# VHH binders against Regulator of G protein signaling rgs-3 (rgs-3): the designs that were tried, part 22

Target 1, 363 residues: Regulator of G protein signaling rgs-3 (rgs-3), of Caenorhabditis elegans (q18312)
Amino acid sequence: MWRSYKAETPELADETQEVDLNLHDSSESDHEGRQSRSASITSSTSAPASNDVTLQVPITNSSATSPTPSTGSMYFIAGMFDGKEKVNREQPPMPTTDGVEYPRAASWAAGNCANVLNDDKGKQLFRVFLFQSLAEENLAFLEAMEKLKKMKISDEKVAYAKEILETYQGSINLSSSSMKSLRNAVASETLDMEEFAPAIKEVRRLLENDQFPRFRRSELYLEYLEELLPRSYAEKWAQSFEGLLGNHVGRHHFRIFLRSIHAEENLRFWEAVVEFRSSRHKANAMNNLGKVILSTYLAEGTTNEVFLPFGVRQVIERRIQDNQIDITLFDEAIKHVEQVLRNDPYVRFLQSSQYIDLLSKLK

## First folded at step 6 (VHH)

Design y10 (framework vhh_5c3l_4)
Fold by ESMFold2-Fast, scan of step 6:
Structure y10 (fold): chain B 363 residues (1-363), chain A 125 residues (1-125)
Amino acid sequence: as target 1 above (363 residues)
Amino acid sequence: QVQLQESGGGLVQPGGSLRLSCAASGFTFSDYAMSWVRQAPGKGLEVVSDISGSGGSTEYADSVKGRFTISRDNAKNTLYLQMNSLKPEDTAVYYCAKTETYDSSGWYLSYFDYRGPGTQVTVSS
């Protein structure tokens, strides 16, 4: 699709940049290739109670034009509304936009969660998101482990390790083997960091597979990005359809416009195919997502139905039935959808109040 | 103008090693992520490995982790794949691919803007 055009935008700065969190075995966690185990551990099959409050988050919530995520702070206090128990948590402060350029903040959503965790402001924004989702204990545990690692061996370090175990043994979802390794590491009092590695690896996978994908599509992140968006970037969308689709804020406003003309499903399909392609190194995940995309967007008569030429849809159906799923599965479909979006909706979007009003608000 | 040319394939015994090279021209090599993609007889394409424009980030398919290493030399406009502990299942045509990423939302959008003609790797006795 991008063919002979390269959209010249700072957002194209190394999207795959991975930074080690500066913990031992982080490199092994980052390239393990056994995401199936991580996904199983992060699933509700292990009875993760901390995810219960996430289900209470409002599912229809559009505040793209709001200066701040006004509703986000309410997520963690869902239990307060019935008066039975009070949540005594301190809300972490929002990071400022000072000194942050758009490409830096946009990179926080790239690849895995390493980029956001290795940026001081990105990590703070992610912490705010996790707090609102009642999942901040996972990040706090990793930060505690990093602090523990940097301490020289002493009675203080041993005491801190015991404090970490007492704090997190009941709040983070670890396998029996990881928890046993963690307990043994603390009990030894020599604090062999190799014994902490399984717990650190497992918690990092929980953040990567459960919370980070939600952060990427959150109102909190979108509003932070929009505050940073230069008018010049949005002006370039008038000359570059690829620039519009490649921009998180741009896609949001285009999506709202498409919703008004009953064509939102085309962009949702495009986004789903991008996610499918991003799963290319995880065969089971890619295969499962391919089947979900077929049932969600290509099944006849659904609200989400994307209309493709019959031959294109039939080839996709046959390939899925025959288990012939690879990265090219949706190539012809995406070409068609991009042409549909480019020819009429894109031109109309550029003339819409949605786009014009956005340009008027940007500096 | 964009040209990609793979080399270094051949016949190798199980447990052996091969180093593939891809010579790139016609574009600013360091500005683009590059991939190694393979296709075994009668099967679909498998993305084996990706490397960022700077070389600072790499990813691998689960089937090759710990055995293959992707690298690049931006001064020479060359991409490499070091393949160790080769298995019969690694038998495939290996392609070098140039990709464009427009992933401001953290999704890796992989569209092979161009790929080379490929180099055959056969792992058998």
Scores: ipSAE 0.576, ipTM 0.841, lowest interface PAE 1.8, mean pLDDT 76

Design y11 (framework vhh_5c3l_4)
Fold by ESMFold2-Fast, scan of step 6:
Structure y11 (fold): chain B 363 residues (1-363), chain A 125 residues (1-125)
Amino acid sequence: as target 1 above (363 residues)
Amino acid sequence: QVQLQESGGGLVQPGGSLRLSCAASGFTFSDYAMSWVRQAPGKGLEVVSDISGSGGSTEYADSVKGRFTISRDNAKNTLYLQMNSLKPEDTAVYYCAKTETYDSSGTYESWFDYRGPGTQVTVSS
């Protein structure tokens, strides 16, 4: 039987339901197309960590003076800075929390990036994230395209299209065919908007498949959510394990607690299975993620090893070997892991300083 | 008590069309995302399509994009799947399944709570 994770309603939070198919269907888009660093994916769950040193170095608004040979600081080691990352850029302002209720901000992580892009403050927070990720130009390009589309055909529209091409042709990552289509559209006397469609679609896919999944796991987003989290929501976690697991901020604090008792692999496995299920419409992505999950969490002797009941691991291994991968692949494993997390770690978390200190600072 | 009942399956020739229906009862239909799931003989489950509680968001498996359309009528507690340009590969038992809604206390998380008994679709000459 499955329970609802909807802690805002007692009826849904405590409901138990018969699971006929034994399927878990996640609407969270957590698949990162460019994630080649499996250790970062499986080990870091609070914010996506790039092993790329360029993302660790903040861009300053001060002096353009290049780093000289070290004055005794390791931060000036050669290779720490990339050429493009040294370019002076102005950071977008952080959106305020004024007028934002927690459910609104939490919805920015749901499904695809449409929710965050269709919200003024959500889009601004995503823009700040993209600036820090050196990908702000992708969002700016889409905004420029929307503005161009709303203009009536005129000399001003032609001038703006030319300005867009000059501004973005060297900064956005487009295929040669999309770039050619964009150049042809700008050169057009009539500015046929259909010719812009390939570039717009490609940039949207980049944001959706690469940047948005990273944003959802970012420290920036988590800190914004935590500032909005009502004390009453966190108090309900004491009565509902499902409420805790269903809450983005709740999982973050639970994960930190589990790490302190050297047991975080169970929650990491749970989160990886949720991501696996969210990839259900992308067969190759789901198949590849299933194999990664097996090697990361179910391989004997690894630091992230999850211990399963007799025979459960063998069934998963055989299904993967036979290429019989579907959404149910980890159903028995996830039931066991949820029981393990619920029985001892969950009870201990509720008594921990991690949870108690969080409650004390919430409104 | 949650109940889901599929109908509309049958035998159809390649290139033909079928419309599946799922009658839902025992829960507030508009509060839950719904899915169509299929199982071909000797194969695993494939999630064909999902629809949000409001009907505002839909997703499709790559195998059916452009051919299938999921929709719902919340006033009638009914889920639909319009299947066009049917192929032999679409032969399967089709199941209607209930999932969780967006949890306003956190992130969206869903799993199939219930499935119907299924309706057989056979695409053959």
Scores: ipSAE 0.476, ipTM 0.798, lowest interface PAE 2.4, mean pLDDT 76

Design y12 (framework vhh_5c3l_4)
Fold by ESMFold2-Fast, scan of step 6:
Structure y12 (fold): chain B 363 residues (1-363), chain A 124 residues (1-124)
Amino acid sequence: as target 1 above (363 residues)
Amino acid sequence: QVQLQESGGGLVQPGGSLRLSCAASGFTFSDYAMSWVRQAPGKGLEVVSDISGSGGSTEYADSVKGRFTISRDNAKNTLYLQMNSLKPEDTAVYYCAKTETYDSSGWYLSFDYRGPGTQVTVSS
């Protein structure tokens, strides 16, 4: 996956948007019908508040259920924060924003989890997320293994390996074969670091495939990014629709606005297609995401249904049936959805209290 | 206005090497990430490699990792792909493409700004 594009992400989102001029120039030729949706669309349970979508089949019921929190979710009660000191004792400390510019933090969502793990503050934020998800032991294990690898004194190294096994054998969920290999490695008089490889690989897969995707969509990451967001970036969203859509914090506030006018499904679809395209180097992941996107947003009568021009959905269905999935699969659909979002919702967002209040809070 | 022109393709035997070039004009080259994209006969498009505008970050498809190297010369507005240990399955038309990136780790690949392509054929 993408290693790092820290210096370029805000530049592309903020200034480098040639496609904006092209769309504006040609919009009259391609504009045929109304695409804005009103209160007549079917309501559904939405994904949790985050800039990325949960790619699953839509659920419809008489009460709020997954992917949203239950309708009966507890409100904060006066005094519920009495345990704040206790939480601070148990939870890893939050990384400061000192010395971190927005592009650096934005890059932690780029590609695989290597970017976030190779940044000291990014890794700390990920650790806080993992603690909240009851999965901190997976990162701690990998850090312990790196420390073990760097140790040079044989007796100390063997003692530390035994400590690692004692600490993690009951907390990390490894296959029987990986755990046996780990136990055999620790039992050896001289450690063979290759015997630890199955356990390391298995834990890395858990972080990469399960926990990192959830981190990217978390409120924790979003709040950290928003704290770093310069007011000037948000001000430029008034001049660039692409700048708004390209910004993680901008999409979050636009999503909240769209939810209030029952048009959120168009942005969720856009975000799902972006995630689909980000999987371009892994054919199986891209193929699976394409099928999930079709069933979630393009199936008739579902709560998340995105309405496309005649024939566009049929072409997508046919390509998936014929196993002809590539990065272009949703190009015509995304072009349509961008036009829908740009025309009415975008203009209204810029006039909304959601956007104006955000600008007043930023420095 | 945006122009992309590939060159360097040809016929090569398995295990051989080729270096592709893409000459870019009509935009500020260093401001944009660039990609190499290929299309094998009867197949869809495969994104082979990406490079950031500065050249500081690169990524590769699993099928070419360790064999291909993407690079750029921003002073010459030129993108390169060094292809080593070529295999018959690398046979394809190779395209240079201008790309956009989003801070949610997404890529907006603009196929409207794709070159005409250069044919690579790997056979004995």
Scores: ipSAE 0.578, ipTM 0.836, lowest interface PAE 1.6, mean pLDDT 77

Design y13 (framework vhh_5c3l_4)
Fold by ESMFold2-Fast, scan of step 6:
Structure y13 (fold): chain B 363 residues (1-363), chain A 124 residues (1-124)
Amino acid sequence: as target 1 above (363 residues)
Amino acid sequence: QVQLQESGGGLVQPGGSLRLSCAASGFTFSDYAMSWVRQAPGKGLEVVSDISGSGGSTEYADSVKGRFTISRDNAKNTLYLQMNSLKPEDTAVYYCAKDTTFSSGWYLSWFDYRGPGTQVTVSS
């Protein structure tokens, strides 16, 4: 048997550190048993004539239930692609913390971005982050696709599909094959949803691999979590080093403290190894991360050099050179770094103004 | 005390199936993600599958996707691995492992506890 920790983690989980992953493990947040709302403003104003003076749409009855913008597609598209517009430039509202307990919000950073996208408040916070990062079009596209999927085949659904293509074709960076599938799907009278799959997968890949990792480490997310953090959680960090390191807010304050004593590289190395272990199902990603970690933290004379006991670095170097990379690659190094952090910096952190001031402001 | 005990290994023909079980005790099972890990003769450790505490999220190594299914019964504190279409390359000792994931999905140590393992041999 291999046992990496004799942790007090079960004690924290049983008493205060409970994460209800069952809520966030649900598949796509499709509404079940919900009555449809009135058509969105985008659907009602999808007619090009509403915005583009060059494009003429002869809509005759504004009070009619279905003056379809399909007639608009019969007219010149000159000007329609001029100055490709980004979706909604107005700042989205911050989600409230009302009704949100810390474990729920903490779960938004777990695993892949499905957890944050399947939570209404988590998705809204991610939307705010994406707006600030000038990438809100990716989420807006996925939401538009979700709305399209739920629509019954109709002239309105066809018009909405055309509006989606018009809105996003210039703002979302899609491969030529994904764009071709998207155009073919929009041109279909039946709107074959399989034709949208390549574009949806590519946009989800962009959110998952680029935007979501940035969100997890963002000040926006950190500040939202800290607002929710119970004082009792932070008090328990005095009893559990693992509890401190496992808590997003706790790691942030510990990092600030470590920076003040010029030991931040040890925590950065620890975080990099955790990310390395989290890539365990992706062999190429794990191999690449292992090499990056070696060059960033363990190579002699590097800016962020972490000092290891004699022989530990040499074993890692040999394993990487011999392509013997597995999840255990950094086990001995991380044991040393955790011991270094646990002994002196952790004890000093608990006595620091950083920790004491945090406790004083928490509820 | 934390204890993990695997069972269900054995000898099976290529293309056959096996179901592994892991009995867990000494901790709140539903609060922790669980993993199946294997070690083939002369090879390193390979993480074949993970499952969240609730059982709603699962992940698989590329080598086993579409063939293996991880599941859990939180009422019985038991983890399972259904292995179909077994290949000679699946021959390994299979370990049940408790993950230290909590709060934000970070893994402090992916092997804070693992069981003694169960041998799976795929051969004619």
Scores: ipSAE 0.457, ipTM 0.776, lowest interface PAE 2.2, mean pLDDT 76

Design y14 (framework vhh_5c3l_4)
Fold by ESMFold2-Fast, scan of step 6:
Structure y14 (fold): chain B 363 residues (1-363), chain A 124 residues (1-124)
Amino acid sequence: as target 1 above (363 residues)
Amino acid sequence: QVQLQESGGGLVQPGGSLRLSCAASGFTFSDYAMSWVRQAPGKGLEVVSDISGSGGSTEYADSVKGRFTISRDNAKNTLYLQMNSLKPEDTAVYYCAKDTTFSSGWYLSYFDYRGPGTQVTVSS
């Protein structure tokens, strides 16, 4: 059960190796990009007017210590949409695909958002996504903080710190304690960059937990990946089911096909279980996701029901009831779902217009 | 062929310390993230700690954070877990696991191999 997902095709193996390298990159082995951070900060300061308009729109959270609840946020988003129609925002430019190989771009979805933030083109694509999601101010704040840290002129540095506080104090959702620390740092005679750490940490957590997961699933990211995808990669999907499922672009086209034959829930369940496994070191998140997956896909009579063999669902229900949730919770269910997807939908997908048309477009 | 072999388990009193080792062979050790996973009697698997291939990034379960330290020696193909301030609830079989990503960069890794395990018992 531990080896079921090992890559069998060269391109899937390459993607798996590249994602492993991305874990190594988290250890700062190669690209750290001092230039990338400097260029991004310069870019954000070169377009202050585009953020000023959106930042002046009143956006307030009812919760002082955490982001606004989804219900309150949803209603508030409707108001912001009306404001956006009257307020002219400038979209950041799309990053080029020049010099970017598919494995590099695919790695931006791996792990945490630090890897996408440390890649100059990845950060720019994420910025475009955040602009479309009305959350660009969070990235702009982090870039402003990096610029502040690198400044050498004390008087200019103090003035810039005050500008940061004035620009972001009403637009980023910080806890009372983080905001007080930020105000104290700006008020000091000499700037202690450690006083900014709570605010930076809180904004990074927001991007990591809320915006980055949405970026990974976005049409924007998918379209960028598809432009980079070599035809040879897609051709290998005909030889390997694991190759298809292991590829972000492949899963998207397979999902569209599955939707047309009313089998999309099987792939959605598979993706939800992968997300469950990615939360393995966060027990509360993993436990909550396990319960959500059970209620969404495995409860009898649900709209999204995935049909499992006799006894498999009962074992999962019993383990959840007994609070015996671990990374292996869905192993048998995934084995069955993969068999169902492999036996008929996969073969039919390879003969579909979705797959054939994709191959004809790739280089 | 991938091989992982744990050692260093044993009986220890509450508040004591143990250091676990895992000898790895059959793959380029420095290219892969590694994990320590444990299983207490009658309970499921708990991922205790993860470490990147270079050793520069680490993560810990909330239950062990501040007490356990994961490290690696890539020259010796060896993974370590330093366990301090041990509690009775740390009693478990501890497994060394090789992390591999089975998605095209979409999701975090899932283990593709783990060792036979080493028993840790914390009892007075």
Scores: ipSAE 0.437, ipTM 0.778, lowest interface PAE 2.2, mean pLDDT 76

Design y15 (framework vhh_5c3l_4)
Fold by ESMFold2-Fast, scan of step 6:
Structure y15 (fold): chain B 363 residues (1-363), chain A 124 residues (1-124)
Amino acid sequence: as target 1 above (363 residues)
Amino acid sequence: QVQLQESGGGLVQPGGSLRLSCAASGFTFSDYAMSWVRQAPGKGLEVVSDISGSGGSTEYADSVKGRFTISRDNAKNTLYLQMNSLKPEDTAVYYCAKDTTFSSGTYESWFDYRGPGTQVTVSS
């Protein structure tokens, strides 16, 4: 019956791919299926899409869900900036919560960055995060490309394409191939959008592989979600372990509680396995994540060690040794970890000041 | 109870095409993302393609991009995989499944929510 329960439970639904994608598709269908093209472009990158270094950092080195980037004002998009000095720039305005219900905002963390980029308020929140991370130019470039694509062929469109090339050729790191294609597209003045596709794909891949994973773990995003969280959702966590784990805000408070009882590694392992499954279309990334998860959580004597039955751990070790890594690699381990979390920490969390205090401040 | 039934597999020569179908029942089809997953002899599972509940978002494994197209007909509760330019390396049992790979809720085995599979063989 868990499938019916999962489908009918709003708090579980708000971070489930199925429900999040349905909400995402609804908002994106108003924009003629841009999410499908976005996903296809991301997954069809000419160069290796996944950077194992950036993928490794969220799991192995971050004990916090939110990066704390230096957000000092810096001028880097609206003109010539050579990196020699900082110029004061104001942070982009925070999006309001007006008209946004929790499931919509929760969908911004689902899958790749298509959901957040195809929502006006989600994109604005991501822009704020990128400004704080000194990477705003990547989003600005994609927005400029969207504006260029919507323009009818004219002298104005040609002038705008030349302006884009001048603005971004020194501020974004494009491969020589993508840069050559971009220059050729602008020089021809017929503005064949196919020739801009390599540059768009490369920049989107950078956002998806580096900035977006950090955004969905950020304090900025978490605080926005918590402002939208109905008390009724958090109340249902008392009846639904699945609802607690399925909710981004719920996992954050559960993680803080688990840290206080020295059991945070179990939830971190669970989250790492979810990220492993998310990388299933990127064989090298999935293989590298599997090895990192083994070394981080299953290696004997490490500070992050998750204790599994001997047989379960040995199967994982053998499969990795034999290069038999697939989507099912951690299936038995995650079942065990969920039982461990459900049987004692979950019950204690519901009785904790962490949970009770959260309920008291929600509406 | 969730029921998934694949069809359309068979023997095809390299460069040929096949269209797989999956009939779904026991759940509100349009509310769930769906996947096509394959398993070659002696190999692990490979998720070849995913599609959102509305059909508006799709993803493909690098090995099949540009050759395979996933689609769905929510009025008929049916998932499709159009396979073009088939290669010997595409030889596998193909499974239809409810997408649980991005679920942040309680664990569900990918195998618990798949059909029995349909064999695709690419050879002369």
Scores: ipSAE 0.512, ipTM 0.819, lowest interface PAE 2.2, mean pLDDT 76

